# VH-VL binders against b0r6t4: the designs that were tried, part 35

Target 1, 212 residues: b0r6t4
Amino acid sequence: MARFGVDEAGKGPVLGSMFAAAVAGDPAAVPDGVADSKRLSADRRAELDDRVRASMRVGVAEVPVDRIDDPETDMNTLTVAAQADALGRVVADGMAGYVDAGDVNEQRFGRRVANRVAADVAVTAEHGADDEYDLVAAASIVAKVARDAHVDALAAAFDADIGSGYPSDSTTREFLAAYVREHGELPECARASWQTSRDALGAAEQSALDEF
Below, E stands for the ipSAE of ESMFold2; O stands for the ipSAE of OpenDDE; V2 stands for 0.75 times the mean of E and O plus 0.25 times the DockQ between their complexes.

## First folded at step 15 (VH-VL; framework fv_oberotatug)

Design p3 (at its last look DockQ between E and O 0.80; V2 from the best seeds 0.76)
Fold by ESMFold2, look of step 15:
Parts: C-alpha cells; sequence; structure tokens
Structure p3 (fold): chain C 212 residues (1-212), chain A 123 residues (1-123), chain B 107 residues (1-107)
C-alpha cells in the first residue's frame, strides 16, 4: 500500500534556494527516527536521508533565487509548484498522501498541488503535517538535507562563512553587510526582495554618506 | 480554525489618530498576505490596503484615499496585523475588517474575514 | 480604476426560487471575479472565486459564471439562510474594487 509525503525547506532564508521533497512508498518502510526531524543535527539528518533513499522513492525540486525574487510570483504559489514538481517525480495514478500546507487555507493548498501533478492522486494538505505523518517527516528531512548541501556549496563558492542563510543568523547578516560594503551590490545568492537584503544595501549607503 | 479579531475602534475627532489591531490564529500568520477592507455604515465594501508576507518582501500598498495617512504593519511573533490611521476624516467612518488576501494566476481574493471594528470620525 | 456595477440593487424572492444576480466590470477582467455573501451584522464571506470556482464549504446551490465584463451569481433553490447582501469583487488589478451590493429579501 504505497503512499506519499511532501514538504519544503528554505522558505524563510535570505540566502539561496528553497527545496521541496516528496517521499513515496510503504509507510511501514519509513526509517525509525524521522518523527524528530525538527530537532536533528545536520549529521543525523544526512544519515536519515541516506536511509530514506534506501527504502523509499524520493523526488526533489529546487526554487532558485531568481524565481523567488520575480515580482510576478508569490512564495505560496512557488511552494505549490515546488511540491507538485517533487511529487510528480515519484507518484503514480491512484496514490494518496499528505503534504505540509504552505498556505493559510489547507484545502486550497492541497487542491492546487493536486492540480499541478499529472498523475491522478489524492492529496491531503495539513498545517504541521510533518509532525503528524512519518512520510511527511521523511520528506522534511530530505528537503532539509538538500538545503544543507546547497548552503555548503554557497559557502564554498564565496569562500566564506555565510551561516545558515536565515535573517536571524548574525553570521548571515554579517556576510551580507561585508559583501555589500566590499562589492557595492548583493551577492547573487541573496534574495533581493527580502527586507534583510534591502537593509544591508541601505546600511552600506548610509555608511558611505557618513564618510563625507 | 482560522480566526481574525479586530480591536481598537472608537470615536475620534477629525484630524485625530487611531491604531487598529487584528489578532490572528489557526494558521501560520507568516504565510499570509493581509489586507484591510472597510465598510461605511449602510454602504458597500472598499479595499484600504495590504501588507505582503515576509516571504514576498513585506511591502505595503494603499488605496488612494488613505495613502500617506494610513500605515499597515505586522508583527509575526505576535500573529498581529496593525493599521495606524492618522489625519482622520469624516469619510473614514466605517467598520474596518482585517482579511487574509491570496492570489493565483487568475487574481487576488479575500478568504478569511474578522468581525470588524467600528471607527467613527465626528466632531 | 475598474468600476463594478451589480444588478439588481435589491430583490425579493420566496424560499425555493432561483435567484440570479449580475455584475458588470467597466473593463475586461478575464475570470478574475469573486462573490461574497454578507449577512446583516456579520462580516462578508467568500462564496466564489475565479468567476465559477466554489469556495470550500459553500453549498452547491450557489454557482457563478461569466468572463470578460459580464458575470452572474445564481442561487438555484433559495433557502431562508440566504437572506443577505451579495457583493462581486474584481480581482484583476489594484485597487481591488467591489460592486455596490445586491440585497436579497426572502418573502
Amino acid sequence: as target 1 above (212 residues)
Amino acid sequence: EVQLVESGGGLVKPGGSLRLSCAASGFRFSDAWMSWVRQAPGKGLEWVGRIKSKYDGETTDYAAPVQGRFTISRDDSKNTLYLQMNSLKTEDTAVYYCTTEWRDESGYYFDYWGQGTLVTVSS
Amino acid sequence: DVQMTQSPSSLSASVGDRVTITCRASQGISSALAWYQQRPGKAPNLLIYKASSLESGVPSRFSGSGSGTDFTLTISTLQPEDFATYYCQQANSFPLTFGQGTKVEIK
């Protein structure tokens, strides 16, 4: 009896892509320990990701910064599209499952995801579905591991400590401030439409004016 | 269940100020675009303005009659939407509703509404 | 700005009647049209979006049709709880604008 779970990671960071992941297969085959997904270290997530991929079908979709910053989009619609893309890679007609609702209205979110998947599937969307369903928790782990790898690749590309990429991370804010001060513009990995990015540009401009 | 509860309405003289609050529950407030819609007594509905989610830049837009006088803000840690109303005019007398705004490729819609709070601007 | 004109301004009907309300936009809005119901003393609630899509939990006796500039809300078998004012809203461009309302009175 094959089912699916879908979630995303990286909706809130100021740096880098958002990822959605779908996990499909027998719920009984989900590795032990996925239910604690929000409390896991990066090393533990990577280990569980390996185990999930060994026993389940996995699909991943990336939403890059240039799509996130496109003024003709919105994050909730991008989340629908990413989840549907990830799900479409692993699902077949007649399958049913749960997705983490990335919008105010759960029923609307689920319908929009289902409508974008070519296979005939039954989608149930719920807020906090990763806390309630092991397949969604597994999808959360896969999405977070993809995000972790992406952040590591960005840090390597910039030869810098960029932190987690979240606005609340002082290392991330420090990286942004230093990059803008040195180069006069945001790094390509920064979501320019985020307030954190606008604040970094504004602070650099004020500092330049104060020198005169 | 989704719930929106407005507060802060009352009687104010022309030129005065009021701040309205809207307490939200039953959904992830940070996902929501939020709008204010008003209804003058015995009249129809008028969009006032909106604030996007932090994931879409937290930017604001206002209807022309309130531009420069009203300010919309949000505090995601308190699940609260605010409307600061300055330089109030008698034409601002209305019940003020907070709403969730959503969009797709077809357009922009308001799916959840609070009960409203009455603002009366009169000498 | 896009002006929305509803017809009629009010109507009276009996329980079980079919009720039709129309809404006209001053310029084309494709299918970007919503309908709201507002009971006396209550907030509006969304009935229909995208001209014809029924919001979750709305009874199937409500339906919407139209595109471009002319739109219709139909209540197939009027119920006592349908006594309310109905508003259309163009959803295409800012400022978002509403029709003036249609008051439905049940005989």
Scores: ipSAE 0.796, ipTM 0.897, lowest interface PAE 1.1, mean pLDDT 93
Fold by OpenDDE, look of step 15:
Order: C-alpha cells, then sequence, then structure tokens
Structure p3 (fold): chain C 212 residues (1-212), chain A 123 residues (1-123), chain B 107 residues (1-107)
C-alpha cells in the first residue's frame, strides 16, 4: 500500500505564511539523512528537499497572513486545511499514512484532515510524527524549505534583515519595531493577531506619547 | 497521553489572593485553548474563563462573577496555564479544573480535564 | 445567559436498566450541546458533543439526541461504572453554561 507523510512549518512565526507539505511514496525510498531533520542545517535541508522531490510525490500548501489573521477561523482549522490541501495533491483512494498532529486530540485531527481530502484515505495523526516516520520527516523538510524560501523572499522585498520571523528572534523584533516607527503600521507580512505585533504597535504609541 | 495537573489550591481568607497553576503534558500545549471550570462543594460545574492560543491572539474571556478579579495567563515554554485570583470571596470556594477547550463552527466544549485543585475561602 | 435545566436531578436505577436524562435550554442552541460524566471524587469527562459524535473510548451504550432546546442522553444498558453525575453544557453562546447535573444512583 502506498503511504504518505504530512507536516507543516511556520506556525509560530510572527512574519510570513505557514506551509504544509505532503510526501507520498515508499518509506524505504526516503533519502538517507531525512530522519535527522531537526539537526539539519538550512543548506542540508535544501539538498534533501531536492532529493525528496526527485524521488517522491510532493505537495505543498501555503496559508497566507491574511488567512491567519482572519477572526472567522483559527490556526487549528487552517493547519487542518493546509495539510489536507497538500495531501490532496499527492494521494489517491486507498492510500494510508501519517500526519503530524496539530491538535490536542490526535484522532480528531486525523479525522479532520481526512474529511477535507477528496480521496478516500486513511489518516493517522500523531504528536511528533516527524520523529517516528520517515515520510513525515521528509514532509517536514519540504515544508521548512518552503518556509525558508518564503522568508528569504520577504527579506529581499524589504531589503532588510528580518530574521527567522519568530517572536523569539531579536532580529525579527527589531525589524518590526523599526518598521512600525517608520511607517506607523505593521508590515503586510506581519501577523497582526500575534502578541509580538501588538507589542510593537504599543511600543511605538508609547514613544509618540513620550515625545509630548 | 494528555495530562493536566492543577496545583496551588489551599485555604485563603476573604480578600486574599491565590495563584493556580496547571501543568500540561502529552500534547503540544501551544496549540490548545485552555479554560478554567470550577465546582463548589456538592454543586455543579461553572465556567470561569478561557485563554486562546498564541496563534489565535491569546485573548481571554471571563465569567461575570470573576470579571476584574481573576486573570488567566499561559506560559507555553513551560506548558503551564495560570489562574491569578484576587479579592477572593467565600463563594469562590471550589475545586478548580484546568481544561482544554475545543471549538468548531457550532460551539465550544471541554475535551480534557485535570483532576482539580481545591480552593477554600474562609475567615 | 443561557440556562440549562436537567431532568431529573437524581434517579435510581439498576444494572441493565435503560436510563434517559433530559436537558432543556432556555433558548435555542442548535446542536451545540456537550454531555459530561463525573464519577464520585473524580473530574468530569467528556462523553458526547453534538448528538451524533462520541469521544474516543466512550461505550456505544451512550447516545445523545436533540436539537434546538431539548436534548437527551441515553444509556441503553446501565453498567456498574455508569453510576455517576451527568452534566449537559450548552456550547452555543457565552458565557458557557452547564446544567445542574443528574445523579444516577444505585437502586
Amino acid sequence: as target 1 above (212 residues)
Amino acid sequence: EVQLVESGGGLVKPGGSLRLSCAASGFRFSDAWMSWVRQAPGKGLEWVGRIKSKYDGETTDYAAPVQGRFTISRDDSKNTLYLQMNSLKTEDTAVYYCTTEWRDESGYYFDYWGQGTLVTVSS
Amino acid sequence: DVQMTQSPSSLSASVGDRVTITCRASQGISSALAWYQQRPGKAPNLLIYKASSLESGVPSRFSGSGSGTDFTLTISTLQPEDFATYYCQQANSFPLTFGQGTKVEIK
């Protein structure tokens, strides 16, 4: 039976989109080194991504910032939708596989993903699936590489170092602070619903008040 | 396995303050909306308040009886939910449960529960 | 606020009995209702959300039905472990509210 793995990257960042990826094929044909994805450099991930794409069926879905900030939805729903979208690109009826669970309830998450896929597939969701299943690890790499490319493109567009886009990244915070001071608003790539974004706006307002 | 473990309960005088903690494990805590639900001795269940995930703005909502006195917060790095209770009243006496909160297009419910911690407010 | 009224407040039953608990909402809540089971000295556990959905691990003897304002929890064949207090919860509007509970006791 043909199998698949699904994962996402960029859920936590304050800047840019989230990506989900699906990889379908023979687990035994997954390139060597994929299983160690958490320890991989960006360059190594890019190399493995090329190898995965050359040997497996790969689907990628993007969740843009405007969807993330949409009050009519939530991140879990968007994660389910993104994984299902990516998965739908690579699966056919009768296939089974694993997805990284983005819900407290693994089974519920798996069902939600499966229900959004047109094909009749068996989806098993597990926490930390990327550490256990090679196809999920492969999907994790593909998603991360897509995210990295997206961040690079944003940096180029702003002609600035925006960092990784994560709230814990001082470069990202500095970029946001500087941008808000200069423009009086968040950049388009910033997730406005994030506390980091609200903090940046608040800091700018306070500074303006202190000048009076 | 999903686990929620409450702590911080105890005896406090009216007007006093207490901080409850809920340690979460067995799932990605940052993905979960969390609620507090309390139960007075021999009584039913009462929703106290909620906090959404950081991915959904980390906003909070409170029941009217605790509004302005209680504060819900979370530390995702520690997988911990908090309930700061100030200006405590005798009617706040209850077992306080930490819960995960699920939502869909139809509504909101509590899918996982801790074993609770007892808060007794008495002079 | 939406008030939830359960009936009865308590009932006595024997193992093997069919048990029915009713929950009534003060206003229409569509299908947004959850049922919880609380055994003595334990935390509540989610049984059912919406009439047709059961949580993993919930025995098939439990079923929910209803929409609008009237809802029912049914235990087709009561087991020893089912002696507990059951709560309904409206999930439709804030603040979220519970019924007063129904205690199922041994006859």
Scores: ipSAE 0.688, ipTM 0.881, lowest interface PAE 0.8, mean pLDDT 94
ESMFold2 (binder alone), look of step 15: mean pLDDT 93; pTM 0.949

Design p4 (at its last look DockQ between E and O 0.90; V2 from the best seeds 0.80)
Fold by ESMFold2, look of step 15:
Structure p4 (fold): chain C 212 residues (1-212), chain A 123 residues (1-123), chain B 107 residues (1-107)
Amino acid sequence: as target 1 above (212 residues)
Amino acid sequence: EVQLVESGGGLVKPGGSLRLSCAASGFRFSDAWMSWVRQAPGKGLEWVGRIKSKYDGETTDYAAPVQGRFTISRDDSKNTLYLQMNSLKTEDTAVYYCTTEWRDESGYYFDYWGQGTLVTVSS
Amino acid sequence: DVQMTQSPSSLSASVGDRVTITCRASQGISSALAWYQQRPGKAPNLLIYDASSLESGVPSRFSGSGSGTDFTLTISTLQPEDFATYYCQQANSLPLTFGQGTKVEIK
């Protein structure tokens, strides 16, 4: 029976877009090894992504930095919109499936996703759904691979090592600090609304004032 | 199961300080906007303030009576919300509730509530 | 600040009665209105958001209506567990404000 799974990647980074992915098809056709997605190397994720796309229907949605930084939005609402957009690309009336809940209230999250999808679908949202359902685990892999490719493209565009784009990555923090020090502003790929970005601007401003 | 458990309430003299904690479980705490709502004995509900998630800038907003005296903070590694209350006044006497806050295009709402912790400010 | 005025402050009712509580905002808030129930000695719980949408798990005997400035909570057939204090909350703008409460008591 055809079903779906949905997840997102890149909610937490200070650099770049968030991605949602939906995977639809027969759960029995899901490639072996997707259940371990959080423990996988980038190369292994790319291999599984290829196999998922070969055997399943796949939809991907991107939420860029300028939407993330829009003060009229909030990240939980953007997560709903991204998952619904990805799901809407692959789903048909009468399908049912699981989504990884990107908010506190699982039932509300699932209802909000379903309401934004044109097809008549039954959505069950659960925290940690990628640990419970192979289709959600497959969606997690697809979203992470899309995020990885996005980060590679950003690194190429800036001709720099930008790390993973996460605040906890020292390479990412060093890139931000150096860029702001040299240019007096955030790189276009940085989420300006993040504390990490505000800290980088504050530190560079104080350093510049100390010179005079 | 979502749980919110407040602690740190007690008796304090006017001008004193207290720090309340709210231990959260059963959801991704980092996704949550968190609020404090208080209720004076025998009275109604009063919003105290909120802190947004880190994904929305981790900024705070406060009700006018507590602005400059109360500080809301969070530690996502410990799944804990805090309320630092300074320069306490007798009118701050209340049960303090920890809540989760959510929004949509219609407005802002409180869906999960703790059982509250009593703060008494008196001589 | 948006002031919320509830009526009545208290009422007495019997099991099976239809109960109506009203809430008036000092300025228009569209449908940004919530209702909460607080049983004695307990924390509040959300019943209704967006003026008329029932929170998950709330019995269908509860309904909300209204928009703009005038809102109503209705309990169609009062049950023993419904004896509580009810609060409206404007959800439109900061500071978020509550009505003073309506205590529903057994007659």
Scores: ipSAE 0.768, ipTM 0.891, lowest interface PAE 1.2, mean pLDDT 93
Fold by OpenDDE, look of step 15:
Structure p4 (fold): chain C 212 residues (1-212), chain A 123 residues (1-123), chain B 107 residues (1-107)
Amino acid sequence: as target 1 above (212 residues)
Amino acid sequence: EVQLVESGGGLVKPGGSLRLSCAASGFRFSDAWMSWVRQAPGKGLEWVGRIKSKYDGETTDYAAPVQGRFTISRDDSKNTLYLQMNSLKTEDTAVYYCTTEWRDESGYYFDYWGQGTLVTVSS
Amino acid sequence: DVQMTQSPSSLSASVGDRVTITCRASQGISSALAWYQQRPGKAPNLLIYDASSLESGVPSRFSGSGSGTDFTLTISTLQPEDFATYYCQQANSLPLTFGQGTKVEIK
């Protein structure tokens, strides 16, 4: 029987950190509504997050932008590390559970996560685990809420609407474009390795050439 | 189940162009680095090039023999990898495999392979 | 570029035999070495990575060893499905390169 679930949020954004979360406890004690997490509003997620934290053991790990942009690592490795870090905060020897697989090979991903956890745990990785296991769904909610809070904090720091931070978000792209035009460089929270960031820099450069 | 299915192979004249596609399924395609590896008839394996995931800059690397002639790209929304081949030469004749490329602490490996598509460059 | 040289280029063996294939790198590649199996008319399959780590689903009769420049693939007890061509690949630096292959044929 699964005793923990692990997931991550913020893998795709061009702005800000990625977060992983681990939730440990009785699967039967997972709050109602968690299983439907993909259709939840931000406010509903926040409410469920509070309930999960009140009834379960919760661990959260953050992967900052400078690590994401580090050419000596890769996103898959960072995902493994983040999940293991979060998991290590809530598990003990003998525990077993499920993680959302972030690798092409599910078994390999699970093994890599387990190997980075100090405790002797049994980790099963599956694609779409958040749809199958309530503890993983709970972890997904916790990770998403942590990500949301992080984005809100960034917006406050810039005193600007930065959007969701995803490349497909026009507000995010407009923010990046404006920032680069104004400062001649990416903001610190921007993942420089992302094509979106490179596009913003390229556009600014082209504009400068056109004015010359 | 992980599946990679190559298409677009065929007969082309020297100097011609061809575009190969690789349809991926059974995994989150956007997470994967992808490579092309080719094999001339009756010969060994030769790495052609790679493209990293969008999470790692989506940068590309190429083997010297195809540098400047071949372009690797991807469309994550379609779970598809591409190989645009221009200025084709007879020595480009090969079965072209698309592969997932896995990186660990030790190096870069090709953990999943398609069945390949044959490209024949001949007058 | 790192050149990979396999030995032998081909060998004949019988079911039940112990088979050993060697791969030598032109420079040190640490443990960044993979072995692939390619059956006739099929795509290659990853057998071993990191010189000695068995890929998931691969039978335990396959094993890899070595580090630096000299590596070995061993099939402890050859099975009928093991008649194929085997390739080593250095995974250490670009461009990624393969050995020329070793064809294991039925005696």
Scores: ipSAE 0.777, ipTM 0.909, lowest interface PAE 0.7, mean pLDDT 95
ESMFold2 (binder alone), look of step 15: mean pLDDT 94; pTM 0.959

Design p5 (at its last look DockQ between E and O 0.89; V2 from the best seeds 0.85)
Fold by OpenDDE, look of step 15:
Structure p5 (fold): chain C 212 residues (1-212), chain A 123 residues (1-123), chain B 107 residues (1-107)
Amino acid sequence: as target 1 above (212 residues)
Amino acid sequence: EVQLVESGGGLVKPGGSLRLSCAASGFRFSDAWMSWVRQAPGKGLEWVGRIKSKYDGETTDYAAPVQGRFTISRDDSKNTLYLQMNSLKTEDTAVYYCTTEWREESGYYFDYWGQGTLVTVSS
Amino acid sequence: DVQMTQSPSSLSASVGDRVTITCRASQGISSALAWYQQRPGKAPNLLIYDASSLESGVPSRFSGSGSGTDFTLTISTLQPEDFATYYCQQANSFPLTFGQGTKVEIK
């Protein structure tokens, strides 16, 4: 039976999109080194991504910032939708596989993903699935590489170092602070619903008040 | 296995303050919406309030009886949910449960519950 | 606020009995209804969500039905562990509200 793995990257950042990826094929044919994805450099991930794409069926879905900030949805729903979208690109009826669970309840997450895929597939969701299943690890790499490319493109567009886009990244925070001071608003790539974004706006307002 | 463990309950005088904690494990806490639900002795369940995940703005909502007196917060780095209770009243006496909350197409539900911590407000 | 009214407040039953509990909402809540079970001295457990969807791990003897304002929880064959208090909850609007509970006792 053909198998698949699904994962996402970019859930936590304050800047840019989230990506989900699905990889379908023979687990035994997954390139060597994929299983150690958490220890991989960006360059090594890019290399493995090329190898995965050359040997497996790969689907990628993007969740843009405007959807993330949409009050009519939520991150869990968007994660489910993104994984299902990516998965739908590579699966057929009768396939089974694993997805990295993005919900408190693994079974619920798997069910929700499966229900959004047109094909009749068996989806098993597990926390930390990327550490246990090679196809999920492969999907994790693909998603991360897509995220990295997206961040690079944003940096190029702003002609600035925006960092990783994560709230804990001082470069990202400095970029946001500087941008808000200069423009009086968040950049388009910033997730406005994030506390980090609200903090940046608040800091700018306070500074403006202190000048009076 | 999902676990929620409440603590911080006890005896407090009217007008006093108390801070409850809920330690979460067995899941990615940062992904979860969290709620507090209380139950007065021998009574039914009453929703107290909620906090969304950081991915959804970490916004809070409160029931009218506790609005302005209670504050819900979270520390994702510690997998902990908090309930700061100020200006406590005798009618706040209850077992306080922390719960995970999720959004289905139809609405909002509570799938996992702690065992609760008792708060007694009495002179 | 949406008021939830359960019926009956309490009932006595024997092992093997079919038990039915009803919940009525003061306004239409579509299918946004959950049922919880609370055993003595324990926390509530989710049984049913979306009026009729069985939560994972819950025995198939539990079922939910209804839409709009009238809902029903059914236990097809009561087991010893089912003696507890059951609560309905409307999930449609804030504040989220519960029924007053139905205590299922041993006859």
Scores: ipSAE 0.849, ipTM 0.923, lowest interface PAE 0.5, mean pLDDT 96
Fold by ESMFold2, look of step 16:
Structure p5 (fold): chain C 212 residues (1-212), chain A 123 residues (1-123), chain B 107 residues (1-107)
Amino acid sequence: as target 1 above (212 residues)
Amino acid sequence: EVQLVESGGGLVKPGGSLRLSCAASGFRFSDAWMSWVRQAPGKGLEWVGRIKSKYDGETTDYAAPVQGRFTISRDDSKNTLYLQMNSLKTEDTAVYYCTTEWREESGYYFDYWGQGTLVTVSS
Amino acid sequence: DVQMTQSPSSLSASVGDRVTITCRASQGISSALAWYQQRPGKAPNLLIYDASSLESGVPSRFSGSGSGTDFTLTISTLQPEDFATYYCQQANSFPLTFGQGTKVEIK
């Protein structure tokens, strides 16, 4: 019977968009190897993404920086909306499936996703669902590949090594610091509301004061 | 199972300081907005303050009576919420609860609560 | 600040009774209202959010209604375990504020 899995990628980076992906179809059609998704190279993820798209229906939704920075939103609500958007592109009435819970309360997350999907579907939300269900693991791969492509496009647009986009990545922090030093402002791809971005601006202001 | 366990309560003289901790488990702590709510003995509930998740800027808000005296912080690597209470007053005597906060339909609500830790401020 | 006034402050009722508790906000809060139950010696538990939405795991005998400034919590058929104090909370703006509580005593 046809089922679905949903996950997101890019919640943690300071640079760029978050992505949600939904994968729908017969669970038996899920390509071998999706269960090891956390240990996959980027090239292997891209190969599996191609296979998933060949065997399954796939939906992807993007949450851009300007939505993430909007003080009238919050990340958990944005994750609900993104997962529901991705799911709505592939689901039909009567389908059931699992979503990776992007919130403290699993039942709340599942309810909120289901409420935003027009089709009549049974959503079960679980923490770590990508570790338990092959369709969710497949959705995780699709979301990560979309995120990887987004980071590559940003690096090309800035003609720079921007790293992974994560706050813990020294290349990412160095890119932010250099950009702020040169331009006096954050790059458009930076999540300005985040501490890493505020720190980069603050460090530049302090350095300017120390020079004078 | 979601669990929140407060600790660090006790007896403190006016003007003193105390640090409360809230140990969290059963969910991804980095996803959570966290709040402190207090209840004076025999009285009602009073919101103290909150801290948003890293993904929403990790910003804090405080109720007016504690502004400038209390500091909320979090350590996501230890799944722990903190409340630093300085310049304590007898009016701060209460059971302090940590709670998870969420936003839905423009409202802000508290779904998981710890069992609380008692802070007594008296000479 | 939005002030929340609950009525009554306490009541006594028998098992099987319909119990109604009201909460009035000092200004409009749309539907941003929650209800909590606190049993003696225990932490509060969320019952209702967004004025009328039942939290998962809460018995269907609990219901909420209202919008704007006037809100009601109803227990359709009071059970022995419903002996508790009930608090409303406006959820619309900071500081978040609670009503003073309504103690429900089982006769």
Scores: ipSAE 0.872, ipTM 0.925, lowest interface PAE 0.7, mean pLDDT 94
ESMFold2, look of step 15: ipSAE 0.856; ipTM 0.918
ESMFold2 (binder alone), look of step 15: mean pLDDT 94; pTM 0.953
ESMFold2 (binder alone), look of step 16: mean pLDDT 94; pTM 0.953
OpenDDE, look of step 16: ipSAE 0.803; ipTM 0.909

## First folded at step 16 (VH-VL; framework fv_oberotatug)

Design q1 (at its last look DockQ between E and O 0.83; V2 from the best seeds 0.84)
Fold by ESMFold2, look of step 16:
Structure q1 (fold): chain C 212 residues (1-212), chain A 123 residues (1-123), chain B 107 residues (1-107)
Amino acid sequence: as target 1 above (212 residues)
Amino acid sequence: EVQLVESGGGLVKPGGSLRLSCAASGFRFSDAWMSWVRQAPGKGLEWVGRIKSKYDGETTDYAAPVQGRFTISRDDSKNTLYLQMNSLKTEDTAVYYCTTEWREDSGYYFDYWGQGTLVTVSS
Amino acid sequence: DVQMTQSPSSLSASVGDRVTITCRASQGISSALAWYQQRPGKAPNLLIYDASSLESGVPSRFSGSGSGTDFTLTISTLQPEDFATYYCQQANSFPLTFGQGTKVEIK
């Protein structure tokens, strides 16, 4: 029987979009290697993404920075919307599956995803579902590959090394600091509502004052 | 299983300070908006303040009676919520609960609650 | 601030009774209202959000209704575990505020 798995990537970065992916089909058709507990290289993820798309139905949804920064939104609600959007592209009435819970309350997250999908589906949300279910692990890989491609496109657009886009990445922080110093504002790819972005603006402002 | 455990309550004189902690487990703490709610002995519930997740700016809001005296913070690396209470008054005597807060549509609600820690402010 | 007024402050009831508790907001809050149950010596427990939506795991004997300023919690057939204090909470605007509570006691 056809099933689905859903996950997202890019909730934590300060740069760029968040992505959700849904993978639907026969669980037996999921490629070997999606459940590898070891760190996967970007090349290995891209290979598995190709194989997943060859054997399964795949949907991807993007949440751009301007939605993330909208004060009338919150990230957990956006995660619900993204997962529901991705799932809605691949699901049909009567299907059941697992989603990785992007909120404190698993039952609430599952209810909210199911309610946003037009098809009549049974959604079970669990924390760490990508570690437990091969379809969710496959969705995780697809979402990460979409995120990787997005980061590559951003780096090309800025003609700069932007790092991974995560606050903990020193290359990302250096990119932000340099951009703000040069332009007096955040790059459009930065999530302005985030502390890392506010810190970059604050540091540039203080540095400018110290020069006088 | 979601668990919230408050600690740090005790007896303190007016004008004193206390720091409460709330240890969280069973979910990714970085996803959570967190609130403090208090209940004076034999009385009702009163919202104290909240802190949003890092994904929503980690901003805080406070009820008027505690504004400027209480500070909410979080340490996501330790899955811990804090309430620093300064310039305590006898009116601050209460059981303090930490809660998870969520927004849905136009409303803000509390689903998981700790068992509370008692703060007594008395001379 | 939105003031929340519950009625009654307390009531006595028997197992099997239908119990109705009301909550009035000092200004319109649409459907942004929650109900909580607090058993003696325990933390509050969410019953209902968005005026009428039942939280997962809450028995179907609990129901909520209302919008605007007037809201009702109903327990259709009171059970022994339902003897507790009930609080409404307006969820529309900050500061979030609670009603003063309604204690449901065994008759």
Scores: ipSAE 0.856, ipTM 0.923, lowest interface PAE 0.8, mean pLDDT 93
Fold by OpenDDE, look of step 16:
Structure q1 (fold): chain C 212 residues (1-212), chain A 123 residues (1-123), chain B 107 residues (1-107)
Amino acid sequence: as target 1 above (212 residues)
Amino acid sequence: EVQLVESGGGLVKPGGSLRLSCAASGFRFSDAWMSWVRQAPGKGLEWVGRIKSKYDGETTDYAAPVQGRFTISRDDSKNTLYLQMNSLKTEDTAVYYCTTEWREDSGYYFDYWGQGTLVTVSS
Amino acid sequence: DVQMTQSPSSLSASVGDRVTITCRASQGISSALAWYQQRPGKAPNLLIYDASSLESGVPSRFSGSGSGTDFTLTISTLQPEDFATYYCQQANSFPLTFGQGTKVEIK
């Protein structure tokens, strides 16, 4: 029976989009070495991504910054929507699989994802599913690689080192700070709702006041 | 299994301060919106305030009666929710519940509740 | 603020009875209504959300209906463990508000 795994990457960053990925196929056919994307190097992830795409059905969905910053949405809802979107691209009626749960209630999360997929599929949501199920691990890799490519594209567009896009990344914080100082506003790829973004704006404002 | 355990309740004089904690387990705490709901002895339920996840700006909202006096915060590294209560009044006497909050398309709901901790404000 | 009014404030019933509790909102809240059960000395438990959606793990004897301003919680066959206080909650706007509660007591 064909199975699927679903996961997302880019939930935490202050810069750029979030991505969800779905991988469908035979769990036994998942390439060797597939593991949680956090435990792999970027190069290794890229290699595994190629292998997964060559042997499995893969769907990817993007949640852009403007949706993330939309006060009418929330990250949990967006995660559900993104996973469902990705999953809808690879599944058919009768399929079953696992998704990485992004909700307090795993069952609710799975239900919400399933309800947004047109096909009649059985979705089981579990926390840490990417550590337990190979197809979810594969999906995690695909999502991370998509995220990495997105960040690279942003860096190229700005002709600057923007770092990983995560708040804990000093390169990312420095980029934001410098950008705000120069332009007086956040870059388009910055999630304005993030504290990191607010801090950058606040710092620039304070600096401007100190000059008077 | 989802578990929420409140602590820090006790007897305090009017004008005093108290800090409540809520220890969370059985789920990824960092993903959860959290609320405080209180219940005066023999009375109904009253929403106190909420804090969103870091993925939604970690913003807070408060009920009018506690605005400016109470502060909700969280430490995701400790899976703990806090309620700092200052300038306490007798009408703040209640069992305080921490609860997970989740959003459906229709609105905001409280799906998991702790057993509560009693705060008594009395001279 | 949206005011929630429950009816009745209390009722007496026997095991096996059909119990109906109503909740009225001071303004339209669409389907943004939840029902909670609170047993004596215990924390509230979510029963119904989105006016009619049964929370996971809640017995099927519980059901919710309504939209707009008028809502109903129904217990089809009252069980011993159902003697409790029930609260409705509007989930539509802030501040989030609860009804005053309905105590279901044993007859």
Scores: ipSAE 0.825, ipTM 0.917, lowest interface PAE 0.6, mean pLDDT 95
ESMFold2 (binder alone), look of step 16: mean pLDDT 93; pTM 0.947

